# Designs tried in a protein design chat: VH-VL binders against o60147. Part 59

Target 1, 175 residues: o60147
Amino acid sequence: MLEKNKYLYIFRHIQTNQVLLSQGNVLKKTALFQLPYPLQKPVAPNGMRPAKLRKDHWVPLLKVEFPNESMFQSVFMQLLNYRKYRSVQPLTSDLLKLPIPVRRRKIMRQEVPNTIADLADILNKEKFPENSVRLQLSDKSDSEYADWPPSVQIDSEEIKLSRGFREKTTVDEAR
Below, E stands for the ipSAE of ESMFold2; O stands for the ipSAE of OpenDDE; V2 stands for 0.75 times the mean of E and O plus 0.25 times the DockQ between their complexes.

## First folded at step 3 (VH-VL)

Design k4 (framework fv_patecibart; at its last look DockQ between E and O 0.73; V2 from the best seeds 0.71)
Fold by ESMFold2-Fast, scan of step 3:
Structure k4 (fold): chain C 175 residues (1-175), chain A 122 residues (1-122), chain B 107 residues (1-107)
Amino acid sequence: as target 1 above (175 residues)
Amino acid sequence: QVTLKESGPTLVKPTQTLTLTCTFSGFSLSTYGVGVAWIRQPPGKALEWLAHIDWDDDKRYYPALKNRLTITKDTSKNQVVLTMTNMDPVDTATYYCARIRYYDSSGYFDYWGQGTLVTVSS
Amino acid sequence: EIVLTQSPDFQSVTPKEKVTITCRASQSIGSYIHWYQQKPDQYPKLLIKYASRSFSGVPSRFSGSGSGTDFTLTINSLEAEDAATYYCQQYDSLPLTFGQGTKVEIK
């Protein structure tokens, strides 16, 4: 099973456009630690603990199929490292001039293009065989955020998710 | 493949207006985080950013030259036009257009045109 | 405006030697620095972006490092085709500015 995991899924939040990375079509609560801006308060005023992950609020942005698990792991780790590097940089002086709500909205808006550009940078750096990496995008126009190497085959076919994804339950049906 | 190419006059007289056109292919100026910039380089000198225009029609100009510069885009023709008024011999330079990317908040020029030398002489 | 000062202005280097070019910003700019290579009578080409990330197709002998105010471009083993002027550029704030350039020539 683990040896067959050669898929990377990237999800975007339908309201904020924040991005989550996943090793397969299963989105876990621990993925929320990737987010710089929390989506919900930790505890409701009435004492009820709200759900921390609403899987129905996340839609697939893209799916990548790699030739093997080693290539998947390499790209996935590099993508996490790129994301971490961005998160520890100080904001530009121009961003700091903006009011906090405008600044946050602008930063969140950039997560989709930034993630796609980072993925392309990693794939351009790696010397994978021609047409060996299959990239499926929910919106083909998002491919314009990057310049892709010959190793990438782009396809705008619908990304299939496990039954129950919209119901907060993900069953691993396609891997 | 991304390409950019500058066009316009190679000789301009002092006090005249320079109009340069950048024609590009391989990308759209309606794509979020993408813009086209004009950068010049006097012979033997450093690069100087002049202006850029982005996907949202947001225009930025080098402050010391802003009263002389106008940048416009025609998304349907894949063109960006720069006009610079009151040309002077010190404006003699190779003028480049380049694609600028913003979505990593770091604004860099990833593809450049070949450049066009504009000589200002009486 | 942010001033970028490169050092040295000029360097004549034996093939296969290591070349180090420094760019110093007049104020802290995080990692918002990019490096370009310009060969004689040619347009500039992006080498390194975001202080340390190589642009596609750039040979591995080129690397970048630094943060804040001090940045370095390194060519680990100089090849003949590396004879060029190298420029740093910042995007911490407008106006966008370039360093004065460092010319690298082969001995």
Scores: ipSAE 0.636, ipTM 0.826, lowest interface PAE 1.5, mean pLDDT 85
Fold by ESMFold2, look of step 5:
Structure k4 (fold): chain C 175 residues (1-175), chain A 122 residues (1-122), chain B 107 residues (1-107)
Amino acid sequence: as target 1 above (175 residues)
Amino acid sequence: QVTLKESGPTLVKPTQTLTLTCTFSGFSLSTYGVGVAWIRQPPGKALEWLAHIDWDDDKRYYPALKNRLTITKDTSKNQVVLTMTNMDPVDTATYYCARIRYYDSSGYFDYWGQGTLVTVSS
Amino acid sequence: EIVLTQSPDFQSVTPKEKVTITCRASQSIGSYIHWYQQKPDQYPKLLIKYASRSFSGVPSRFSGSGSGTDFTLTINSLEAEDAATYYCQQYDSLPLTFGQGTKVEIK
């Protein structure tokens, strides 16, 4: 009956750059099931699910404000589908030629850009009304990984990190 | 608004060196996951990748032409330059510059210049 | 180097009918294939990336499918403006290679 704005929260692992999607600003342990099993063994941990959620290892990457639940659900599901499709692809032949440490670094570095590209691709296809979707990033330069449609307003304020996964408050700054 | 434009000579004599400049706008070549490539198309024939240079200055060349090609970038001018030595009439083609964008370690060319026809003849 | 072989080389198709273009890779390349449209006297334009993902602004009548070695570009209902040459391109490994092209004309 009554619709409220809905938020998509995206988190990044500080060491592996793996990405998790959340409806809330705090990750649930079941979010780990979003991570696929590895396609090829020498390149762990990319594509491998951690045994437990260590909340001090996951930091905000971005959040997206949608005007209603149906837009949120459509984008959320498409992001999961895009990730699943990507996760079952073999590594490129050129990546497989690289020494394992170099290959791992390249794979880890691309996960955030890949996710941001997926989000932009979905938003470009959806034809949402102009300025109807608000995007806020922890690092505003991450918006450069994709071309954004007119429906997206990129917030001038970056997400501020706090202890844990919560946003910092003015009380935190005073201390 | 991403644009790319090729500039350089349209007529070159055999044995001369071709220098082509790609001037682009609407993106930075310092951005992770992008680069600028040169692709040519001989009249009536298929597209042929020549070289590209990435955001991290990684440079790649078509192996059979590697000894004739040099690609460089000037980030302050938003330009990428290709030189191709020892031009021959078989090198007559339309030369395109294009932005390469990487996704899942694979590159594709999402924006292209209009191309410049380079004719090699005496 | 990976050879991409397109079929057919040429099609003459009546308007509103379905066009199917295939691209076969000489080795398995996952979904690392991309499709371009080049209209007469124009520069190429990206249509499909990553085997099946439509580029921004591409009409919904264009779709891509396939993985491994066999890939397909489909135009579900051909429009007059779709008369063009279509190319597949791989970047599973260097050198980057294109198919030989498929020319589509309106009958």
Scores: ipSAE 0.757, ipTM 0.870, lowest interface PAE 0.9, mean pLDDT 87
Fold by OpenDDE, look of step 5:
Structure k4 (fold): chain C 175 residues (1-175), chain A 122 residues (1-122), chain B 107 residues (1-107)
Amino acid sequence: as target 1 above (175 residues)
Amino acid sequence: QVTLKESGPTLVKPTQTLTLTCTFSGFSLSTYGVGVAWIRQPPGKALEWLAHIDWDDDKRYYPALKNRLTITKDTSKNQVVLTMTNMDPVDTATYYCARIRYYDSSGYFDYWGQGTLVTVSS
Amino acid sequence: EIVLTQSPDFQSVTPKEKVTITCRASQSIGSYIHWYQQKPDQYPKLLIKYASRSFSGVPSRFSGSGSGTDFTLTINSLEAEDAATYYCQQYDSLPLTFGQGTKVEIK
């Protein structure tokens, strides 16, 4: 069994591009609590929390392996904080000048790159040992959304997860 | 490693057209959220944004200079070109190209070239 | 356009002292402000992005704060190598604009 305690999985919604963080390769329904309540006025139109977790609507974005659980927890909490902070920021005047449909499209495209950038920023600040953090992406090109510190080793192989977002485990292989 | 370098004439006569080229490496202008900007600085003065171009070939210009500026990109060559017409001695400045990181809302200039001093004189 | 006004224009500071530079925007720009350091005869370098987020490689003595119209760049303990001109820059709206700069010299 994979040590869940040192692995960060990030998932994106296939339609809204919303992002969820997960400690482990399986999303839990409690992950939806990361998103704003539906009755609240979010800054971004697509920032609302779905009523139900549709696992088939979420695909893996990236996987990060940390040296230990403590480092994972630190980064995880910082990511949540950055996301929360961003969600309450006013839109730029530039965006507000755009027609609503165009604005919505732009906003929808921001969350994934912003999350990746946040991750890189946090890792740059943490100054972890060289090559101590392993990053694997579903799409290698997504690594270009940020500059990565020497502590991060980017895998040459992409994540191969099914839409059900479960990696093959030793248990699965035994079945 | 991200690098940018400006190239072009360092001396231009009044009324002539300035053409500067920014050659960069370590990133691609096809990447979402990436752009290249031109910023100038007259000697002993503050920085002035001139123009930028992004991965989607969206071009933005400083309004007061829009009619004089043209920015283009060649993604395959990792180059961005700025042309400025009708140069005047007041346009004497160090011209920088810089990478923009932004995601359809706001952005910053995270890497800069060394700059090239362009003098406009008869 | 959005006008950014820095204060002061010039500071002469003894090493190890705290340096505070302010930037005021002509209108509210949220946190969409960035800070740059430019040493003599060098290109500007990014220090702080989005008001308070340090750029990679920036020493911890540099910090940024503020929101809306008033922003601050702080050097908690000035080093000799910090002699430079500092600029704030906004990306709330086009055209992009910079402050007039604050020159920091070492006494």
Scores: ipSAE 0.645, ipTM 0.875, lowest interface PAE 1.0, mean pLDDT 91
OpenDDE, second read of step 4: ipSAE 0.433; ipTM 0.810
ESMFold2 (binder alone), look of step 5: mean pLDDT 93; pTM 0.953

Design k40 (framework fv_patecibart)
Fold by OpenDDE, second read of step 4:
Formats: sequence, structure tokens, C-alpha cells
Structure k40 (fold): chain C 175 residues (1-175), chain A 122 residues (1-122), chain B 107 residues (1-107)
Amino acid sequence: as target 1 above (175 residues)
Amino acid sequence: QVTLKESGPTLVKPTQTLTLTCTFSGFSLSTYGVGVAWIRQPPGKALEWLALIDWDDDKRYYPALKNRLTITKDTSKNQVVLTMTNMDPVDTATYYCARIRYYDSSGYFDYWGQGTLVTVSS
Amino acid sequence: EIVLTQSPDFQSVTPKEKVTITCRASQSIGSYIHWYQQKPDQYPKLLIKYASQSFSGVPSRFSGSGSGTDFTLTINSLEAEDAATYYCQQYDSLPLTFGQGTKVEIK
């Protein structure tokens, strides 16, 4: 049970490529609070926060195993802060030149690579012990979105895609 | 194989505008985490970063020279162009273009051009 | 801007000796320091990225260490071909900056 507390799962929306962070391999409804409030009652693919969690619309992007829960929590909170910071940053002149729908789409498309890059940046700064963090990706090519510090060991095996879920762990099987 | 090459005038008169072109191969400037930067080095002196442009057409300039610098890219031609206005003899230097890998964090220059010496003289 | 100060500015070393170059940042930059080698009349070449990660093709005698504000580039056993100027570089924040360089000559 406690083993789950050291695992970070990152999910992406199959249409919008929005990203959700999860401490477990199953998304919780509360994960939607990571997304900005909708202006009205929009549903993905319009982006922002859908009214309800559709687990089948989210697929695992990567799994990170930390040495302990404390490290997990630190990285988790930093990831959220990075996201928040990015969301309040002024738009670039190039982005300002784009129609709003196109601009939004472009920004959303960057959520996955940005999140991966954020993770790498955070881990670089944290200076964890060598090979103490295990990273498993659904697509190994996604690792190319960032340079990883020595603390990160990239798993040779890709995680199997499962909508709304990650592969079952030994702990999950016991439940 | 990644390669970069600088091209442009090697002699510029004071107050004139310098235009340098970086032509590269072996990579695309549409790739996430990739950019091209210009760095110059006066004879016998240290390296000085000037500008960079990335895959998203985001641009950054050295603050002290920002008003004189313009960087642009043509992804289809694998070219990056730097313009520097109001050249002065103090701007005499070897100008390098280099590929930068920075993603969304710290960046490094993994490949460089051979550089081109630009002399500013009347 | 983040100022990178290298030490020493110059050193003359006999072959096979250990060379140590330090780079101090004006503020903490984690591991976001990179090292370059520039031989006379050549373009700079990347040696070490992120303080301690060797770039492809770099001899094992080159290593980097450090975090925060103090970083070190080490040449375990100096070779004649290692005569060059070495630069540290950061892009933790804008503007991107280089150290002033350390020139290593062979005795």
C-alpha cells in the first residue's frame, strides 16, 4: 500500500493532450482540479476542465518511481507549480498573432512535452542519488523531450497503454 | 551528422548592418527542444552569446544588444539569419552559430559552426 | 545576469598531470552548467553537460562535478592535445552566459 505513494503517473488526454498528474495508477475525480475552470460548460476537446472525469479519455504517458514518498511529493508539487507558472505567463508575440482557437490548440499540444521537460528540470535540480529515480514511458521517444539527470534511470520497457489506468502492480493485484 | 556553417560578409563598415546566415543540416528546427544560437568571440577574448531562436520561433537576445539584433529562421531551408545594426569596430569578432538543446530548461550547445570572422573597419 | 567566474585564468601543466578548473556561479544554478573546449583557431566543442555528463566522444579523462554555485572540470591526466581554453556556460536564466575562460598550456 505504501509502495504506491512513491509512484507518479502522468496521463494525457487522447484528444487534447492535456496532462493530469496522479499518485496512483488510477485517475481520481479530484485530478480534474488540475485543469483550469471552463468559461461555460465545455468538454474536451475544447480543453480546460471537463465536468466529469472520463477515465477512458486518458492514457498513461509515463510512470516515475521515486525512492520515497517525500521525494514524490516534492516533485509532484513542483510539477503543479511549473504548470501554474506557465499558465500565467504572457503570451509570446507569435502566439498573439494566432487566432484564439489555433493559439489554444498550439498551447495544448505542448503540454505533454512541457510536462516531460518540467519533470526533467525538476529532477535535475533536486540532485537525487544516481539511478534512484526510475522512469518508464509509454513511448520511449518521449524521453527525447528532455535531458535527464544521472538520478534518472529510463526503463527499457515501455509501459502498456491502458485508458484511465496504468498496468497493474503487484499491490493492485492483491486488492 | 549535424553540421552548421556561417555565411555573410567578412568586412563591414561602421554604422552598416551585418547580416549573417547559418545553414545547417542533420537536424530540423521544427524539433522540440532544438534551437540555433549566435555566439561571437572577439580576437583573444571570451565567448559572448548574442541571440537564439528555437523550434517554436521563440526568440531571445542579449539584453545589451537587443535593440540591434534580429534573429529569424527558415525551417524549410534549414537557415537562421542574424542581423546586427549599427556595427562598430568593437563588434569585430568571430561569429559562430551553434545548435542549442535546452528544451524547457538549461541549454547547451552541442554542435557549432566553424565561425566567420567579421571585421568592422572604415 | 548570472556571472560565471572561472579559476584560474591560466595554467601551464606538464603532461600526465591532473588539471582542475573551477567555475563559480553568482547564484545557485543546480547542475545547469556546461563545459566547452576550444583549441586555438577552432570552434568550441562541448565536453560536459549538466555538470557531470560527458558528451559523446569525450575522452574519459575529462570529468565534471559540482552543484549549486561551485563546479569543477577535471582532466585526470593531461594530454598534449588538451592544450586549449575551457569555458563554463549556463542557461539557467537569461541571458545565457559564459565564464571568462581558462587557458591550459602544455609545459
Scores: ipSAE 0.028, ipTM 0.607, lowest interface PAE 3.5, mean pLDDT 89
Fold by ESMFold2-Fast, scan of step 3:
Structure k40 (fold): chain C 175 residues (1-175), chain A 122 residues (1-122), chain B 107 residues (1-107)
Amino acid sequence: as target 1 above (175 residues)
Amino acid sequence: QVTLKESGPTLVKPTQTLTLTCTFSGFSLSTYGVGVAWIRQPPGKALEWLALIDWDDDKRYYPALKNRLTITKDTSKNQVVLTMTNMDPVDTATYYCARIRYYDSSGYFDYWGQGTLVTVSS
Amino acid sequence: EIVLTQSPDFQSVTPKEKVTITCRASQSIGSYIHWYQQKPDQYPKLLIKYASQSFSGVPSRFSGSGSGTDFTLTINSLEAEDAATYYCQQYDSLPLTFGQGTKVEIK
């Protein structure tokens, strides 16, 4: 009856604007492996200390509901491929004119609009049924970073932040 | 549903100033990652980029024409205006406005207006 | 400024044949190249962005490839509706520049 892997959860870092993709509504430490610019350096006083995930530094960007696991897997893999492709491309000549710290900040700040544009590009190329993919955003204005196909429905309700920091989305799972 | 349309005079005399207006719908020029550019095409020749204005009111001009060009936007009216001073017969061209979508520190023109032919002659 | 040189300038092609158009940049531009189609007396339309990514609604017979300085637009099995002038355009750096265009005509 239930397909567990039909939701894609996308998080944004509140300071850097870096993006993490997740199959669950709670971000796991292993997701940090997605980052090209690490947020924390490991420490080794008497042994190796892993980078820690600061859950209060990551907020929901959007939630995508697919009609089935097959569509989820297809889109998720394509998003990872877009992200990987960008990471190995040469930087533009205009970016290379900028000092390294300015260049990195500009690149990181573009991850939110880039990720949303990637998602829309993938969905525009796939022939999914009308209104079969549901988007729920934390800020509906972020949907303006792309043009969406008829297969996409944008939920009128925004994702709400929990008090203190976010451990679980307040998105209603019961329709 | 994204549309752009150019408007302005079709005939301009040498030395006069050309003013063209791009009226668009289906997007806002206050949206991050969106801009509007002006591109021209002389009859039978290649496309030439002229000017660009983005969501952050950052203005860019083709260097050789910079002293003749001014681009402005009115976000509330969904309009972008280009002015070009000291028109010459060699400026005869079809003038297009186009939406630029920014992505990965670059950008591409995803939607174009129909174009307006401007003839410069006395 | 970055100069883009297209080849050939003109090509007359039989329907169903493969068309190859090249664009060469005066310096390395990574994959920051886009391709446009302009039919006679019409405005340009985006075909391919970032060297190889098809724009929405573009027929699958259009494909792009290349990186650095040498780029190719390919039309597999040319259709009558593909008679047009094709332009490459770079946004590796300002000012934005276009190639001189390649006119494709049906025999």
Scores: ipSAE 0.619, ipTM 0.835, lowest interface PAE 1.8, mean pLDDT 86

Design k41 (framework fv_patecibart)
Fold by ESMFold2-Fast, scan of step 3:
Structure k41 (fold): chain C 175 residues (1-175), chain A 122 residues (1-122), chain B 107 residues (1-107)
Amino acid sequence: as target 1 above (175 residues)
Amino acid sequence: QVTLKESGPTLVKPTQTLTLTCTFSGFSLDTYGVGVAWIRQPPGKALEWLAHIDWDDDKRYYPALKNRLTITKDTSKNQVVLTMTNMDPVDTATYYCARIRYYDSSGYFDYWGQGTLVTVSS
Amino acid sequence: EIVLTQSPDFQSVTPKEKVTITCRASQSIGSYIHWYQQKPDQYPKLLIKYASQSFSGVPSRFSGSGSGTDFTLTINSLEAEDAATYYCQQYDSLPLTFGQGTKVEIK
């Protein structure tokens, strides 16, 4: 690809706990296509209106710094594949016994633990050097959702988005 | 490093109550997505799930044995206790405790104790 | 309850040959199947979770596949340390159930 990047940002929706992956510190509207449950209801008989990205509804969950762009790309693609795999799997029989609203709330609530476990699983399979991957979590307790390999350094501190980011308009709603 | 270890009597008489304790380290039972299960294996036979207790104190029991089983946890002591009443020779088995890890609405047993053989005989 | 039937019950295999163990569920369970290895007089160890995901530290010769009712555990080149009984386990629904086990011996 054209863009060189070694940072992965993961964002969490403040009400639904749904998760978005980003290849930088800026959320793009196209990231909304990652969501299994859309944030907007269908409003037209002939289809659905495109969802709007509300920047203030998403907070950083974690930031990962990789040793190089190649490792970033590998992990990012694998995370997308894990999410895709879950989205096409049939639900458990126990979940199917639950009323639809309860079922959906339970599934959405699992997205943060599932995504963190996915990341850890991928990193455990990769043979990265010791302490070569830096993981910053907004909430340190979220690290408990998985067992981490020696390649990962875990920090718990405020994740600061770049003040002078290059792609200012990529988070704005298009009219 | 996650470890689990079973303790309790190795010989029980018919009609007595069995109490087994699982002591674990390397994780806390107040952590989202983890629980501790009891699984038994009669000599030369398959594994049989008995019960588990999760981080939120949700308890599940094998239906045919539910009236004989009680599972409790003490998070401060890192212990889970299983009690099984009215023991019978058919209950002779190696009893394991194991950590259940939840992911995507299902669970698997990622770490196991060494097991303790309980023989039921007069 | 969901019954898991493994095949074969037993197999004796020459070193470096491919081993295939199947697990059939009495109803569709998606990919909610996990595989364990138990060596004689030892506790079980997790090998594969969610049909196809290897557990940390498991050698690459072990792989899993399948969905719905038919699942397979494969050892692509058998080593001496692989002599063990292998169990599948489902958690699509309670009660949790295990297969009857497949014993693999070195020929």
Scores: ipSAE 0.644, ipTM 0.836, lowest interface PAE 1.6, mean pLDDT 85
Fold by OpenDDE, second read of step 4:
Structure k41 (fold): chain C 175 residues (1-175), chain A 122 residues (1-122), chain B 107 residues (1-107)
Amino acid sequence: as target 1 above (175 residues)
Amino acid sequence: QVTLKESGPTLVKPTQTLTLTCTFSGFSLDTYGVGVAWIRQPPGKALEWLAHIDWDDDKRYYPALKNRLTITKDTSKNQVVLTMTNMDPVDTATYYCARIRYYDSSGYFDYWGQGTLVTVSS
Amino acid sequence: EIVLTQSPDFQSVTPKEKVTITCRASQSIGSYIHWYQQKPDQYPKLLIKYASQSFSGVPSRFSGSGSGTDFTLTINSLEAEDAATYYCQQYDSLPLTFGQGTKVEIK
């Protein structure tokens, strides 16, 4: 059977730096389920799940191309697990010593690099074939957030930023 | 490939100042979530964290040695320098520099230099 | 500072046996504990991060568990090459601290 390439898109919230994973280049409402439920009814700036998906608040962070569904699913699920794990971890005592506003800012800055680190960690552990995974970043400098295994080929071209989605390309249509 | 290497004198007299340089490659100290730490280990003893510096130029020191320690970075040269004043024979140890990977306001040392033995003796 | 106490300080183990090393923190540190292996005349190497996450390249026989104050490093089947001193390290709060180490020797 011919395996089709699969694509993982990771989006970043413009304000909160929260991260959403997407199987497509367009965010779906269901993606919000990745975010924790608010205790009250806060909006996205509070770092919780918003009631509605505002696509214009999300920009693509990176695109990962996998050669088959199995690899995609494995990485995708592991990413979710990593995030879930983080979300239930207590804050460090060091962080708790900071004033609340400072703490919040610091936490907000962590989601993007943490996600990138997670991805790299997962890929390092998976030991996929060399250059079998293609990574394209919105900002090439973000690739420095982690050490990438030989299985990852970093694209020299940056992805175009598009709020809430990225236009389909010929490659995307091959999914 | 990430590498770190310690350099500096291996023999220091008491009361003198030790200056160690960590030269690294394979990463940048301008990258979020990255830092460089100094850890020492007296012969036959446990590891002791001394200081670290991160991408945001945040410097942290072991409190008991804070007044004796200074850590600086030169990002352009991929170097981190540790100075320790008023050296004493008790400070004899293998000194390591290591990369810190920060994650959720915590961190671990994922890559280490080979270490350099510094002996303090008259 | 947070004190990490490892147990035991030393153990001699026959190959293929299970090795268990415990690290107890003086206060709750969540999962912000890391484990290192140091062989004689070598630099420490990261084994486990955040209590249970294996570092890249670490053999599957190594595992970590625990949360709060009690943590465990386990070697499921000891290999001769595993003779080393193992350290736990916390980054819940500053100053960063290490355990006193557990030396594992092969019988």
Scores: ipSAE 0.350, ipTM 0.798, lowest interface PAE 1.8, mean pLDDT 89

Design k42 (framework fv_patecibart)
Fold by ESMFold2-Fast, scan of step 3:
Structure k42 (fold): chain C 175 residues (1-175), chain A 122 residues (1-122), chain B 107 residues (1-107)
Amino acid sequence: as target 1 above (175 residues)
Amino acid sequence: QVTLKESGPTLVKPTQTLTLTCTFSGFSLSTYGVGVAWIRQPPGKALEWLAHIDWDDDKRYYPALKNRLTITKDTSKNQVVLTMTNMDPVDTATYYCARIRYYDSSGYFDYWGQGTLVTVSS
Amino acid sequence: EIVLTQSPDFQSVTPKEKVTITCRASQSIDSYIHWYQQKPDQYPKLLIKYASQSFSGVPSRFSGSGSGTDFTLTINSLEAEDAATYYCQQYDSLPLTFGQGTKVEIK
């Protein structure tokens, strides 16, 4: 579907607040590769990658509509680069003083604010036309995590579970 | 959209208590990952962090000044108040409030108030 | 506490020249350094966060680099509007500290 080339779908985990980026409106198992692998020794990583994708554990966070595929690709790749950058940065001394379970919960909870702020940061540096990028959020208060440029239009209508019924592809259903 | 503004007395006598109020708009101090900080700058000198209060009511103070500082918030009024006791001429400075944003395991100040000059003299 | 030392304290620069400001931390802070610009008689404005990430609306001539203890803020081609004092700030650990500042003036 060509429409998928203009839309970025962002999901969050209902318990951990971890974030997954998707080019389609249905998460694929490969999206889990965005999350860090668990380490058994010497120290567990800053987050956990589930062994299997449980679609009922991931809910829509926001949907971004771009004017064209080029803008979508640019923003999507930059968001992935921000996530890669974070994965290789050492933790602050402040965080390292916390017990590992508390530390991991704190870091995972940050993924929603971080992702939203990253998106705004990317959009602020791009020279996009006024009101050309449309955002629809599941919880409109999440828009407060960032300051948006004039290129962004935020939908007054939130994504609801009853309204957020996702289209399923044959490929996604087979997985 | 995001704005912060300091208010309070511009003149304080030695030994008196200074009370400054930061009134902000465009965000809520109940939002995860945000706080409000007080930072001062004596004339011609560097920035000095004093205190901050976070969305979860976690309060942090500069250790050398901790016994003189109290920071509180009123989330419903979008206000953060700093109280500093036993003012001295050396405390003469421009006092700023700023939003502290927590992101990738650290905090930075993304928006600042205009600042208010507080002069301590007899 | 972590002490941040900036160099130089003062720099007078011809327009269009490259300006380099260094911030050295007394212990490793990895990438947990942020940079601010303060124009005369104005409040500070965030320029760079996490050593190298530009803040919204900041001109592309500003860039940051470094890791560990040594960090650099670069202005690739100085404009008249860039006359300001620049501060680095760390939050690897509390207390949160700033450098002493670097004043950049136009010749």
Scores: ipSAE 0.013, ipTM 0.616, lowest interface PAE 8.5, mean pLDDT 84

